# VHH binders against q7z443r523to685: the designs that were tried, part 19

Target 1, 163 residues: q7z443r523to685
Amino acid sequence: TSLNMSTHQLTITVNVTSLEKSLIVSIDPDSPLLMTLYLGFQYQPNCTHFHLNITLPKDKVWQKDEEYTWVLNPEHLQHGIGTYYITAVLSERQEGAQQTPSLVSVITAVTQCYYWEIHNQTWSSAGCQVGPQSTILRTQCLCNHLTFFASDFFVVPRTVNVE
Below, E stands for the ipSAE of ESMFold2; O stands for the ipSAE of OpenDDE; V2 stands for 0.75 times the mean of E and O plus 0.25 times the DockQ between their complexes.

## First folded at step 13 (VHH; framework vhh_surovatamig_d1)

Design j4 (at its last look DockQ between E and O 0.05; V2 from the best seeds 0.00; counts 0 for: pae O 8.7 > 2, placed apart)
Fold by ESMFold2, look of step 13:
Structure j4 (fold): chain B 163 residues (1-163), chain A 125 residues (1-125)
Amino acid sequence: as target 1 above (163 residues)
Amino acid sequence: EVQLVESGGGLVQPGGSLRLSCAASGFTFSSYWMSWVRQAPGKGLEWVAIIKQDGSEKDYYDSVKGRFTISRDNAKKSLYLQMNSLRAEDTAVYYCARTITSTKGSIEIYYWDVRGQGTLVTVSS
C-alpha cells in the first residue's frame, strides 16, 4: 500500500513469530528520500529511544533494490516473540518539493539460510548468516562452508501508519 | 599452498584506531573477491567487509559501516582493514578470507576461505 511521506514519520508494525529467522524490511519510495529507521520491541521507538537504527538509502550497494532494505537478524530480534515497531523518520526537510509528497510502499518478509548437513542428514543454519545485501528478491547467505543451500522466504503481514 | 597471514591487531582504547593487514600468497590474488571476518570471544564467525577484485565495489556489515574501510593492493597481494572509532563490541580475532561467490536461483552464496590464525583486536578501557 502506497503512502504519502514528505516531512512526516511512518510507523510499521510487524509481528515476529520466530526467533530463528531474519526480518527483511523493504521500503520503496517513488523519489529519493533520506530517512532513519528505529526499531522497538513492544513500544514505538523514536530518535532517542530505540534498540537499533539505520539510515536509508544505504551507503554503497551492489544492486539498486538494496538501497532501502533493512536486514534484521535473529540477534537483532533477541528481545522476544511479539510486536516490533519500526518508526521511519525523514532525516532532512525538503523545501523544494513540499507540494509534491512522495509515495512510499512497504514490504516485510522473513528469510533464513539452510544448508544440507551431510553427516546428520538434516537441514541446518549453523555457520551461516543472512547478509546485509539481502532483499525481498534474494537472500545473501554468508557461510564458512560451501554446500547445498536453500532459503525459507515469505511475506509477513504488517500495519503501516503515517503521521 | 594458499596462505593468508593477518597482522596489525592489538590493544586499543574505545574510540581508537587500528589498521589490519593481510598478506596473500599461493594464488592469483587479483582474481578473487576478498573479505574480512571476525570471531568475538564465545561467538561464531561474523562477516565484516568484502571487496571486489579491482577494488571498485565494497560493502560492510551494518554495525561497522562508516567506521571501517576495506582496501586492497593487488600489486602487493595485500588486503587491509582500517578500523576507526573502535568500540568494545569490536573485540575479536579478525580473519582475512578469499571469497567464492555462487548463485542458485534467488540465493547468493559467499564462502569464506579462512586459512590464517587471525589477528586479535582487543578494545578495552
Scores: ipSAE 0.012, ipTM 0.394, lowest interface PAE 8.6, mean pLDDT 78
Fold by OpenDDE, look of step 13:
Order: C-alpha cells, then sequence, then structure tokens
Structure j4 (fold): chain B 163 residues (1-163), chain A 125 residues (1-125)
C-alpha cells in the first residue's frame, strides 16, 4: 500500500492481538527520508509523549532493506493487547532526495520464531526472539539453542493516516 | 534425518582466506535455498549469504560483499563459502542453514529452519 504524503507526519494504526509475537513495521519512501517513529498504546503519540521511538533510516544495517524497518518485540509491546499507534515525523530529506510530496509504502506484519520441541511434540518459541535485522521479507531468529525451527508470519491489518 | 555438517573453519590472520564447506543430507538439497549465517561471541545470529536452488541468485550482507562468495553443488549436496580478506570482526561460528521461502498474502518471506553445529572461524593476528 502506497500513501501520498502531503504533510510531514503520518500515523499508522495497528491492532495487536498477541503479546507473543513481534511486530514488523516497514516504511518505504520513494526517496531517502529522515524520520522519527513514535510508538503509543491506545493514544496517538508525538515527540513529547510516546513509549518508544526510533529514527529511520537506521545508521547501521547489514542490508539496505533493513534501513526503514522497525522490529518491535513483545517486550516493546508490554502495554498489552489493543491498538497501537505509530506516528512518523519527517525530519528532512536526505541529499539527492526528491521534493515533497512523497509516496510512502507502509507494511506491517507479525512474526515469531518457533522450534519443534521433540519431547512435547509441539512448536515452541521458548529461548527464541525475532532479531532486529528482520524485515518484511525475512525473519531473523535469535535462539539460545540449536534446533529445527520455523517462522510464523502474518500481515497485520492497519490504517494509515496522513496528518 | 535432516543434517547439515559444516567444515573448514580455523584460525587465520587478518587478510587471510578460508573456504567453508557444508554437507547436506536427509532432504532434497536442490529444492531449497541455502544460507550461511554466523554468530560472533556475545552477538546474535547474523545473515552472511544466501543462494537460490540453482545458484542463479545470490545475496550477501553488505559487510561481506566483495569478500565472500557463496556457491553450491547440488550433485554433491554441498554448500560453500569462500571467505577472502578476512577481518577480525568476521570471527564467529559459521552455520550452514536451510532456507525456506513462503508466501503470506502478497508477501514472500525467507527464513532459516535448520542449521548445522557450525564451524568456528577465528581471525586474529
Amino acid sequence: as target 1 above (163 residues)
Amino acid sequence: EVQLVESGGGLVQPGGSLRLSCAASGFTFSSYWMSWVRQAPGKGLEWVAIIKQDGSEKDYYDSVKGRFTISRDNAKKSLYLQMNSLRAEDTAVYYCARTITSTKGSIEIYYWDVRGQGTLVTVSS
């Protein structure tokens, strides 16, 4: 989904139904942008009122597609099940970037790393965490054990508003 | 039983080279993407390189681009990683990992579902 930005702020609404999975937020601008994302639970956050924030693009990435991806683990979503709001505030264009308005694609998804627990004959996420290098296209699974594991992935319904 | 067995690790000086090998068994090797991943001391697993079933597509983490080369021999069910110009920061346990591709809605995803015991690569002067 692409969004035509006529302002320097957008809001993403995500309904989180599980605290066992990580939330992946991908904001892909048509040209390089500097932005700060603010996370809020049951309220629209801003630069002075938020639970967590991140600046994109990330300074250090292993691959380009990580630059505009925010991985929110269960510990980041500790406020509970319900509606989370993400406000993205555009700071400035990077060198060589196009002028506003800008097109921005926003994708949200949930995922978790599971391994097959042989003794209980069930999938478990114990000892596993979705890593910060995860993107919409790939899940980084950081586990403290070596077992056969898989990833669950689901696109989270969202609403994007330009303010 | 699905098995991946890495080999080729060792101690090497900065600027040196190593070639890692992975022997696969227990599954149709040629049907899967394959990856190399690594874990440095005190860090989580890191993506290193990925290769398509037929070897026609490859990708690397930026930090290893130009230095590492992933390849495979489907007839031998083997995966390789040529590592040149090694750096201290390349020190890690390297794992061969079977890579799964899946489509969820309109999104295609990649993840690792099984890996070997790993082989230690130490880059030190």
Scores: ipSAE 0.013, ipTM 0.289, lowest interface PAE 8.7, mean pLDDT 82
ESMFold2 (binder alone), look of step 13: mean pLDDT 83; pTM 0.821

Design j5 (at its last look DockQ between E and O 0.62; V2 from the best seeds 0.00; counts 0 for: pae E 7.7 > 2)
Fold by OpenDDE, look of step 13:
Order: structure tokens, then sequence, then C-alpha cells
Structure j5 (fold): chain B 163 residues (1-163), chain A 125 residues (1-125)
């Protein structure tokens, strides 16, 4: 989904239905942009009221597709099941960036790392975390044990408001 | 015998700083990614920071970004964690962990196969 941005603010609404999975937010601008994302639960966050924030693109990435990806782990989503709001505030265009209007594509997904727990004959996420280098294309799993691993990945329905 | 020995933990006030050290032995330290992980009371192990063999790549759990710095000295077979602006939520036993990376399809896996006995960090006023 692409969005034409005529304003400096974008709001993403995500319904979180599990506290055990990580939320991945991927923003793909048509040109390099500097932006700050603010996370809120059951309210629209802003620069003065938020639970968590991140500036994109990331300063250091292992892969290019990580630059505009925000991974929100269960620890970041401790507020409960419900509607989370992400407000993206554009700071400035990076050097060489195209002029407005800006086209931004936003994708939201949830994922978790699972392994086959042989004793209980079930999939488990115990001891595993989704790493911050995860993207919509790949999942980074950080685990404290060696076993057979898998991940579930789902696109989360979202609404985008431009203000 | 593969060994990791953490040190540097202690009691610190909120806003304070600590530097953790890890001494590795029994394996080729420079051949492995290394991580810091922690376990808070009543919680499971939590990833804190990771560093590539040559130190060229580092990553952090979001909650510690900007406050913690991971580094390593391969010549000394040592791993470090500089912790600044400590918070009560940082209270945990901190472990040095040897890390193995494996890629399976679209899944990249980092495994902590060996860790030390840990060092306790208590952040309290």
Amino acid sequence: as target 1 above (163 residues)
Amino acid sequence: EVQLVESGGGLVQPGGSLRLSCAASGFTFSSYWMSWVRQAPGKGLEWVAIIKQDGSEKDYYDSVKGRFTISRDNAKKSLYLQMNSLRAEDTAVYYCARTITVTKGDIEIYLWDVRGQGTLVTVSS
C-alpha cells in the first residue's frame, strides 16, 4: 500500500491481538526521508506523548532493507491487546531526495520465532526473541537453544491517516 | 573447556554507570559473535546486545539503545558492556554468551550456546 503524503505527519493504526508476537513496521519512502516514529496505545502519540520512539532511517544496518523497519517486540507492547497508533513525523529530506509530494508505502506485519519442542510435541517460542534486524522479508531469531526453528509471518490489517 | 566469566556487576543508583567484562577461554574467541543477555527476576533470558567477530557490526535491544555499548578485544579474549544511564528495569543477572549465527531460508537465527555464570546488576535508589 502506497500513500501520497502532502503533510509532514503519518498515522498508522494497528490492532494487536497477541502479546506474544512482534510487530514489524516497514516504511518505504520514494526518496530518502528522515522521520521519527512514535508509538502509542489507545491514543495517537506525538512528540511529547508516546511510549516509544525511533528515528528512521536507522544509523547502522546490516542490510539496506532494515533502514526503515521498526521491530516492536512483546516487551514494547506491554500495554495490552488493542489498538496501537504509530505517528510518523517527517523531519527533513535527505540530501538528493525528491521534492514533495512524498510517496510512502507502509507495511505492518507480526511474527514470532518458534521451535519444535520435542518433549511436549508442540511449537514453542520459549527462549526465543525476534531480533531488531528483522524485516518484512526475513525474521531474525535470537534464541538460547538449538533446535528446529520456524517463524510465522502475517500482514496485519492497518489504517493510515495523513494529517 | 569452554568458559565465560562475567564480572563488573554490582549495586548502582538510577542514572549510574557500570562496565561489565567477560573473559573467554577454551575456544577461538575471535571466530564467534558474542552477546550479552540478561535475566531479570521472574523473567526469562533477554537479549541485550550482540557484536560481530571483528566488532564491525553491533546491535542492541531497543530498550538499551543509546545507553549501552558492546565492545570486544579479541587479543584479550574479552567482551565488554558499558552501561550508562541505568534504570531500575535494567536490574538483572547479565550473562556473556557465545553466539552462533545460522540462516535457514528467510530465517536468520542467533543461538547462545554457551554462557557464563553471570554477574548481578542491581539498579536501585
Scores: ipSAE 0.020, ipTM 0.397, lowest interface PAE 4.3, mean pLDDT 84
Fold by ESMFold2, look of step 13:
Structure j5 (fold): chain B 163 residues (1-163), chain A 125 residues (1-125)
Amino acid sequence: as target 1 above (163 residues)
Amino acid sequence: EVQLVESGGGLVQPGGSLRLSCAASGFTFSSYWMSWVRQAPGKGLEWVAIIKQDGSEKDYYDSVKGRFTISRDNAKKSLYLQMNSLRAEDTAVYYCARTITVTKGDIEIYLWDVRGQGTLVTVSS
C-alpha cells in the first residue's frame, strides 16, 4: 500500500469487474503533494494520452478526506469491464536542497448506493448515484426518489478494496 | 405548497452561455441546500451542482466543473446556474431541487426534491 514516488510517477492498476459500481481511488501522501492522475483503459496513460484526468488535492472540498479522492462512476468507466490504469504524476517543484523520496499510500475500492427495496425484497441502487464527495470512509448517495426516503429507505454502501 | 419554477433555457450554439433561474416559494428557502439536476433525452436524472444554505459551499459534477457556476440569492428566494462553454452533451431539461440530507454513521444521503417543470437547454450548431 505504501509506495515510493522518487521517479515522480506511479501507476495504479485496477481490474473493473462490474459496470454498476463506482471506483474510489484514495491517495494518502506522507506530505502534501500536488499531483495529476490520468486514466487509461487497457493502456498506461500519460499527460498527453489519457481518457480522463484530475488534479489533486481538490480545490473545493467539504471535508478534508475528499482532497485526495477520485470518484469514477460507471459513466466514467464506459469503456467496459477490464483493466484500467491510473498514472499519478507529481507536479514539478524546484527545491534548493537535495530532494528526498515521498511515500504515498493508495487505496482503491468500489462502492455503490444500495437501499432495501421492500416490495422487491432486495437491495437496489435504482435512482441513486454515488456522488463526488464520496471517500473510502463515506459514501455520498444522490437519490431522486422521495417515497423510499420518507418511510423505508436504507443505504448500505459496498466497498471492495484492491483486486 | 412548495413551488420551484425554472426559467432561462433555450437554444444556443456550442461554446455559448446561458443563465438559468429558479424561483422558490412555499417554504423557507434559506434553510435548504439547493441543487441543479438535469435529464438528457433518453437518460435518467443526473446531478449537476449543489449549494449550501448560505452559499459558502458549492460542488459540481466533474464534466461541468469550471464551466458552470451555481449561486443563490436568499433574499429573492432564487437559485441560479451560469452555464458557459456549453457542449452538445449539456442538452437536457434542467430542474432545480431542494436537497434533503440524511446522515447515518458513515453514510450520507442527499435527496433531491424535484417539483418544477424544468427548463429545456438545447446546444446545437
Scores: ipSAE 0.014, ipTM 0.468, lowest interface PAE 7.7, mean pLDDT 76
ESMFold2 (binder alone), look of step 13: mean pLDDT 84; pTM 0.825

Design j6 (at its last look DockQ between E and O 0.05; V2 from the best seeds 0.00; counts 0 for: pae O 8.4 > 2, framework grips, placed apart)
Fold by OpenDDE, look of step 13:
Structure j6 (fold): chain B 163 residues (1-163), chain A 125 residues (1-125)
Amino acid sequence: as target 1 above (163 residues)
Amino acid sequence: EVQLVESGGGLVQPGGSLRLSCAASGFTFSSYWMSWVRQAPGKGLEWVAIIKQDGSYKDYYDSVKGRFTISRDNAKKSLYLQMNSLRAEDTAVYYCARTIEITKGSVETYYWDVRGQGTLVTVSS
């Protein structure tokens, strides 16, 4: 979904139905932007009231597509199942960016890392975590064991409002 | 049985080169994307390089771009990683990993599902 940025704030609404999976948030601007994302549960967060925040683009990335991706693990979503709100506050355009109206594409997805537990003949996520280098296109699985593993992925229903 | 067997690791000085190989068996190698991943001491698995089935697409993490080259020989069911200008931070166990492409709606994503036992690469003076 692409949104015309007519204001300095973007609100993303995500319905989280599981606390066992990680939430991937990708905000792709048409031109480089500096922004701060604020996470809230059951309320619309702002710069003074939020659970967690992150500034994008990330300072250190291994791959460019990580720059505007926020990985929220279960530990970051500790408030419970329900509606989470993400408010993105735009700061300024990066050097070289045009001062024209901006388009922003927002994608949200849920994912988790699983390994095949041979004894129980089932998939398990025990000892595995979605890494911070994960994106919409690929999942980084950080596990404390070396086993056959896979991940699942699906798009999280969301609404986006420009304020 | 699906198997991936890495080889070619060893001790090398900074600035040196190594070529890793991966022998695949037990599946249709040419039907899969393949990746190299690595795990440094005290760190989790991290992405290194990926290659499409026919080799027409390759991608690398920025830290290895220009230094590493991924390639494959589908006839030999083999994956390769040429590593040049090695650095101390490249020290890790390197794994070849079968990569799964999943398309859901308009979103295409990639995952690792199987990997070998790994080969140790140590870069030290």
Scores: ipSAE 0.013, ipTM 0.274, lowest interface PAE 8.4, mean pLDDT 82
Fold by ESMFold2, look of step 13:
Structure j6 (fold): chain B 163 residues (1-163), chain A 125 residues (1-125)
Amino acid sequence: as target 1 above (163 residues)
Amino acid sequence: EVQLVESGGGLVQPGGSLRLSCAASGFTFSSYWMSWVRQAPGKGLEWVAIIKQDGSYKDYYDSVKGRFTISRDNAKKSLYLQMNSLRAEDTAVYYCARTIEITKGSVETYYWDVRGQGTLVTVSS
């Protein structure tokens, strides 16, 4: 879903239903934008009241789709099951920008790494973690054992408001 | 026969720096990805950093990005972790790990099959 940026802020609302899955937030502006994202649980965050933040684009990425991706693991989402708000704020510096951006695409998804636990004949996530360089297109799984691996990946409902 | 020996841990104040080293023996070091992992007291393992065989790709967990730098010297069969701006939450046993990369479709899995005994880093005032 694409959005017109008529202001210097937007808010992404995502309902988290599991404390075991990682949340992936992907923003794809049609021109380079410097922005800061702020995370809040059950409140709309700002630059002085938030749980976590990140500045995008990321430095020195391996793949272009990593530049505007925020990976939020269960430890980042330990505040609970419920509604998380993400406020995205454009930088006043306008580095690399020559025009007002006309479109920003936002995708949110959840993912989890699994392996086959042969003794219990079941899929488990123990000993595996979603890595920080995961994207909408690619799940990085960091595991302390070698066996058959898989991940799930689901685009989740979200609401985006431009402020 | 495969051995990984970590060193360089110790007690440091918040904001300080440490450099960890890992000496590898018993295998062709340059043929493997390498990782640093850590375990805080009473907690599970946390993946800290990973580096490709030739050093051309590096990846970090978000909480350490910008503060930690992984590097390797294949001629010396050595892996390094430069840790700057240390915080209390960085207190952990740090392990050097030989890492296997496996890609299946859209899933990239990094598995470590051998690790050292670790080196303790304590960040406290």
Scores: ipSAE 0.034, ipTM 0.473, lowest interface PAE 6.9, mean pLDDT 79
ESMFold2 (binder alone), look of step 13: mean pLDDT 85; pTM 0.841

## First folded at step 14 (VHH; framework vhh_surovatamig_d1)

Design m1 (at its last look DockQ between E and O 0.10; V2 from the best seeds 0.00; counts 0 for: pae E 9.4 > 2, framework grips, placed apart)
Fold by OpenDDE, look of step 14:
Structure m1 (fold): chain B 163 residues (1-163), chain A 125 residues (1-125)
Amino acid sequence: as target 1 above (163 residues)
Amino acid sequence: EVQLVESGGGLVQPGGSLRLSCAASGFTFSSYWMSWVRQAPGKGLEWVATIKQDGSEKDYYDSVKGRFTISRDNAKKSLYLQMNSLRAEDTAVYYCARTIEITKGSVETWYFDLRGQGTLVTVSS
């Protein structure tokens, strides 16, 4: 989903229904833009009140499309099942008359890595973690073993408010 | 027996080169995408490169682009990884992995259902 930005702040609302999966947040601007994301649980975070934050684009990436992606692992979502809020504060662009509005694409998804556990004949996520290089296009699975592993991927419904 | 066997690992200096090989047996090699993955000491497994059945399509992480080249010889049932300009951060056990590509909408996911024993690559001065 693409949003036209009239302000320098947006809020993403995501209902997290599992603490065993990672949340992927992609906020991709139409042009290079500096932004800071703040995570809150059951409240709208800001620059002074948040559980976690990140600055995008990332400084070091393996793929270019990772630059504006935030991977939130279960440990980052330890606050519980419920509504998480992400406030993105955008850097000010040079304000001028008749500037084209900023376009931002926002996508949220959940994913996890699984492997086939031969002994129990079941899929397991034990020893596997969704890596920070994951995007909405590719899931990076970091495991301490390699025995037929895979991932799931689901787009999570979200609400985006432009403030 | 279905198996993959990696070889070619060793100790190299930074800036050096190394060529890894993988020998496949027990399955129709030419029918599968193939990948290299690696595991650095104390770290999890991570993807390095993938190649299509006929070699017409290749994908890399940007960090290895221009330095690593994946290739295959279906007649020999072999997969290769040419590694140039090696860096310390490339130190890892490298695994050959049979790969299944799944596309869901715009999302591309690789499943790895077979791997070898791995070969150690150490980049150190």
Scores: ipSAE 0.018, ipTM 0.314, lowest interface PAE 7.4, mean pLDDT 83
Fold by ESMFold2, look of step 14:
Order: C-alpha cells, then sequence, then structure tokens
Structure m1 (fold): chain B 163 residues (1-163), chain A 125 residues (1-125)
C-alpha cells in the first residue's frame, strides 16, 4: 500500500458511512517527512480551502505510531455522511535539499468505544470518547464511568491518488 | 474527606484568557492522573485535558489543543488549566476530575471517579 510522493502531495479519499465512529488516518512514511494534511467534505482541499488541517509528525507523542496518526472524531466529521478528501502535502523537507521521491503507506479505519449498559442490556457510547492517543494498533477510550468496556475496529476502504 | 475545589472561573470576552485552579485534599494527589472536564448548558460532560501523575504526559481534546494548557503542582496538591484564545463554545462549567487509567488488552480507558463542584466560565461578546 506504499505510495510515491514525487509530486509534493497525494489525495486520500474515504467514504464515511457513520457519524457515530471516529476515523483514524495512519500514514507511515519510509523516512521522516514533514507534511500538512487538509480535510474536505465532498471536495479536494488545499492549503487555502479546507475544513480542518493537521501537521505531521505530531510533537510530544506517547508512542511512535502516534506521530503520523490523525484521529477524526464525530465532531470533526459533522459535515455529514459521504466522501471526505484528505490532501497530504509536504510542508517542509526533512530529507535532502531538493524534492525527492518518498514512499508512504496509508491506512484508514474507524473505531468507537462502547460499554455495556446493564439496565437496558445494550452497548452504548454515552460518556465515552475515542482519545487522541489512539492509533491503528490501540484505541484510547476516555470515559466518565467505570463499566465493562470494548471497542470495535474496522478498516475502511479508501483510494489514494498522487498528483 | 476527599475533596476537589475548582476556582478561577468568570466572564471573559472572546479571545481572552483565564486560568482555572483546583485544590485537592484528603488523598495522595501525586498518585493520580488528573483531568479537566466541562459541561455546557444542556449538554453532557465533555473531556478537556488530562495530565499524568508526574506531569510528563499531557493530552487534550482536539478543539482546545494549542489554546489550553494543563499543569499540576504536586507539592501544593493543585491542578491548573490555562485557557487562552477563548471562544463562545468554551462556555461551560469546568470540573477538576481525579482520573484512573485502566488498560484491558489493546483498550486503554480513563475513568473519572471524582469531581468537584465546578467553576463557571462564560465567554460572551
Amino acid sequence: as target 1 above (163 residues)
Amino acid sequence: EVQLVESGGGLVQPGGSLRLSCAASGFTFSSYWMSWVRQAPGKGLEWVATIKQDGSEKDYYDSVKGRFTISRDNAKKSLYLQMNSLRAEDTAVYYCARTIEITKGSVETWYFDLRGQGTLVTVSS
């Protein structure tokens, strides 16, 4: 699933089918890269037109796999169910003095925290949120109560284009 | 005997700053993770920020990253939240919360087992 970033940017397309779960976008470059990701709902974003952005790698991470992970909670996806575009562009070279090809692997997944509500005999997400230390390997759940907890994790189909 | 007391709330204009404080008593403060949570009118509790026992790890809700800073002073048994660049959506009652980390396999959960009475922050233009 490696991609060549020989043109400064790539576009990740993901279809969000639920507003209940958090979207995890994991990027694994073959060498350290400084990049900015831009989020757009139903349009391809750029540096002057986007809903949200993030600069990767993250600073002060708990785990190394957090460095290139973007956690998009339901409030970040409030524009609706449908196609989201993520444009990843190099913000600053961390490798060499000129633009050179770099390989990047991309994984997208959704996850949510659930607890068992005994009285209703059902799973609920109330009082729990997926936290920013979540990665494709681990879901951080931030809850205001102590009950039996579980999470789901589902890899989401996506397309990636190099421009 | 176990108490958390929040203070420092008030009325502030958008773009302004405010520092919240929380005084802990009746337990070994330095043994616990601590968090700030908030409740806007008519809404449920929302997590804001968490800090490890020794202050070496801090974590923030995405909407407050870069604007809010959590800190603690274990000698004074105190927790702080510096809030900068305040927005209308930050209006809420802010609670200091004692936090327990629970790890079950690949799931890490933070449980908030105690909170204070809260301090009201109103951001109004």
Scores: ipSAE 0.006, ipTM 0.343, lowest interface PAE 9.4, mean pLDDT 79
ESMFold2 (binder alone), look of step 14: mean pLDDT 83; pTM 0.828

Design m2 (at its last look DockQ between E and O 0.06; V2 from the best seeds 0.00; counts 0 for: pae O 7.0 > 2, framework grips, placed apart)
Fold by ESMFold2, look of step 14:
Structure m2 (fold): chain B 163 residues (1-163), chain A 125 residues (1-125)
Amino acid sequence: as target 1 above (163 residues)
Amino acid sequence: EVQLVESGGGLVQPGGSLRLSCAASGFTFSSYWMSWVRQAPGKGLEWVAIIKQDGSEKDYWDSVKGRFTISRDNAKKSLYLQMNSLRAEDTAVYYCARTIEITKGSVETYYWDVRGQGTLVTVSS
């Protein structure tokens, strides 16, 4: 979903239904944008009150599609199951540089690294974490063991409000 | 035989700094990605940082990014972790690990297959 972003701020609302999966927030602006994202659980965050923040684009990435991706692991989401708010605040380097309103696409997805636990004949995520270089195109799995791996990836509903 | 020996741990106040070292022997150090991994009391293993063979690519778990710096010296067969702005949640035994990357389809897996005895870092008021 594409958004007309002629303002300095937007809010992304996502409902987290599992404390075991990682949330991937991917922002795809049509023009380079500098922004700061703030995370809040069950409240709308701002620059002075938030649980966690990040500045995008990331300055050192292995692949281009990592630049506007925020990976939120279960440890970042331990505030609970429910509604998380992400406030994105644009930082303008030159006022008026964007004479046409910018379009921003936002995708939210959940993912988790799994391996086949042969003794119990079930999938398990023990000893694996979703890594910071994960994107909507690929999952980085950081594991302390080596078995047959897979990942689960599902795009989740979200609401975006522009201000 | 493959050996990894961690050192440099100790007791430090919140906000303080420590530098961890790992001496490697028994394998071609420059041919491997290297990682730091930690285990807090009563917790499982947590990946901390990774560095490519030539040092050109580095990455960090989000909770340590901006505070920790991984580096290596291939001539000395040594891996380092500079830890700044330490917090109580950084208290753990830190291990260095030889790391193998395996890509299968859209899944990239980084496996750490060797660790030494570790070095204890305690951050306490």
Scores: ipSAE 0.029, ipTM 0.505, lowest interface PAE 6.7, mean pLDDT 80
Fold by OpenDDE, look of step 14:
Structure m2 (fold): chain B 163 residues (1-163), chain A 125 residues (1-125)
Amino acid sequence: as target 1 above (163 residues)
Amino acid sequence: EVQLVESGGGLVQPGGSLRLSCAASGFTFSSYWMSWVRQAPGKGLEWVAIIKQDGSEKDYWDSVKGRFTISRDNAKKSLYLQMNSLRAEDTAVYYCARTIEITKGSVETYYWDVRGQGTLVTVSS
């Protein structure tokens, strides 16, 4: 979904239904843009009241598409199951960036890494975590034990409000 | 029995080169995508490079692009990883992994269903 930005702030609403999966938030601007994301649970966060924050684009990435991706693991979603709000405050265009119009594409997804547990003949996520370098295109699975692993991936319906 | 055996690891200085090999047996090697994955000390497994069955398509993690080259010899049932311009952050146990690609819409997902015991690569001055 692409948004035509008329202001310097947008809000993303995501209903988290599992604490066992990671939430991936991708905010892809039409041109390089500085922004800060604030996470809140059951409230709209701001720069002074938030659970967690991140500045995008990331300074160091292994893939280019990681630059504007925020991976929220279960430990980052400590408040529990429910509605999370992400406020993105847009700062300034980076050098050489297009000035107008300001378009932003927002995608939210959930995913988890699984491995085949031979003894129980079942899929398990124990000891596995979605890595911070994951994107909506690729899942990075970080496991300390695996001969076989896989991931699931779901686009999560969300509401985006431009303020 | 499906088996993958890695070799070629060792100690190298930063900027050095190393070539890893993987010998596959117990399955039709040419029918599968293959990958190199690695696990750094205290970290989880991460993919490094992937190669299609016939070698016509390759993919790399951006951090290794231009430095690493994946290749395969289906006749020899072997997978290779040429590593150049090695960095300290490349230090890890490297594993050869049989790979299954699944495309879900615009998302490409790779599954690794078997891997070897790994070979240690240490990059240190």
Scores: ipSAE 0.018, ipTM 0.289, lowest interface PAE 7.0, mean pLDDT 83
ESMFold2 (binder alone), look of step 14: mean pLDDT 83; pTM 0.819

Design m3 (at its last look DockQ between E and O 0.46; V2 from the best seeds 0.00; counts 0 for: pae E 7.0 > 2, framework grips)
Fold by ESMFold2, look of step 14:
Structure m3 (fold): chain B 163 residues (1-163), chain A 125 residues (1-125)
Amino acid sequence: as target 1 above (163 residues)
Amino acid sequence: EVQLVESGGGLVQPGGSLRLSCAASGFTFSSYWMSWVRQAPGKGLEWVATIKQDGSEKDYYFSVKGRFTISRDNAKKSLYLQMNSLRAEDTAVYYCARTIEITKGSVETYYWDVRGQGTLVTVSS
């Protein structure tokens, strides 16, 4: 959904139906914007009343699509199953005071890292977490369940992009 | 024999600082990405930070970004974690780990090779 930022604030509403999945909030502004996001459970947050915040764009990202992505892990969402509100507040300083207001597009998704547990013949997420560099297009799954196996072969991180 | 020995933990007040060290031996240290992981009381392992072989790329878990700095000295076979602005939530045993990444399709998967006893960091007021 595309939204007009001329009022310097918008609210994103998302229903969380699982306390085990991570929420990914991706914003795609039509021009670079500085913004702060505030998270609230079952209330509209603001700059003085919120559970958690983030300033976007992120600095020192690995991929450009990470600049406007907020990853909320289950630890951040343990307030309950139900409606979460995200208030996005635009910085007062904008280029082009006589320009058309900036437009932003917002995508929300939930994800969870799974592996196939051969012994139990089931999908499991034990020992796995969604990493902070995840985007709507790339999920980082940080798993610790194969440490001895992993030490016996060599795979260099960041030599292969996710495709 | 592969060994990783963590040190530098202790008791600090909120807002304080600590520097953790990891001494590596028994493998070619400069050939591996390295990470810090931690385990809070009663919790599973949590990834904290990762650094490339040559130190040119660093990545941090969301909750520590801006407060923690990972670094390495390949000549000394040592990994470091500078922790500033410590909070009660940072209380954990911190481990040094060799890191292996596997990419399959759209998914990057990181594995940690944890071998040491860790070093305890307690942040309490």
Scores: ipSAE 0.013, ipTM 0.324, lowest interface PAE 7.0, mean pLDDT 75
Fold by OpenDDE, look of step 14:
Structure m3 (fold): chain B 163 residues (1-163), chain A 125 residues (1-125)
Amino acid sequence: as target 1 above (163 residues)
Amino acid sequence: EVQLVESGGGLVQPGGSLRLSCAASGFTFSSYWMSWVRQAPGKGLEWVATIKQDGSEKDYYFSVKGRFTISRDNAKKSLYLQMNSLRAEDTAVYYCARTIEITKGSVETYYWDVRGQGTLVTVSS
């Protein structure tokens, strides 16, 4: 979903229903843009009240599509099941970027890495972690064992408010 | 025999710094991605940082980003972790881990097939 930004702030609302999966947030602007994301649980965060924050684009990425992706692992979502709010505060355009209007694409998804646990005859995520290089296009799995691996990926419904 | 030996752990106060080292032997060190992983008391093994063979790519767990720096010296077959601004939650046994990447479709898996005995890092006031 692409949004026309006429303001300097947007809020993403995501309902998290599992504490075992990672939340992937992609906020991709039409042109290079500096922004800070703030995470809140059951409240709309701001620059002075938040649980976590990140600045996008990421300073160092392995691939370009990672620049505007935020991976939130279960430990980052430790506050509980419920509604999380992400406030993105837009800062300045990077050099060479158009000033206005700004188009921003927002995608939210959940994912996890799984392996087949032979003893229990079930899929397990034990010993595996979704890595920070994950995007909406690929899942990076970090595991302490080698077995048959798979991942799930679900686009999560979200509400985006432009303020 | 493939071997990884960690060192440099200890007790530090919050805000302190430590530098961990890992000595590798028994394999071509420069041919592998390397990682630091850690295990806190009562918790599972978690990823901390990874570095490419030539050191050109590095990645960090979100909570340690900006505080920890992974590096390597292939000539010395050594891996390092500079830990600054340590926090209580950083308390764990830290392991040096040989890393293998496997890509299947859209899934890129980094597998830690070998790790050392670990070195304990305790952050406490």
Scores: ipSAE 0.358, ipTM 0.683, lowest interface PAE 0.8, mean pLDDT 89
ESMFold2 (binder alone), look of step 14: mean pLDDT 84; pTM 0.839

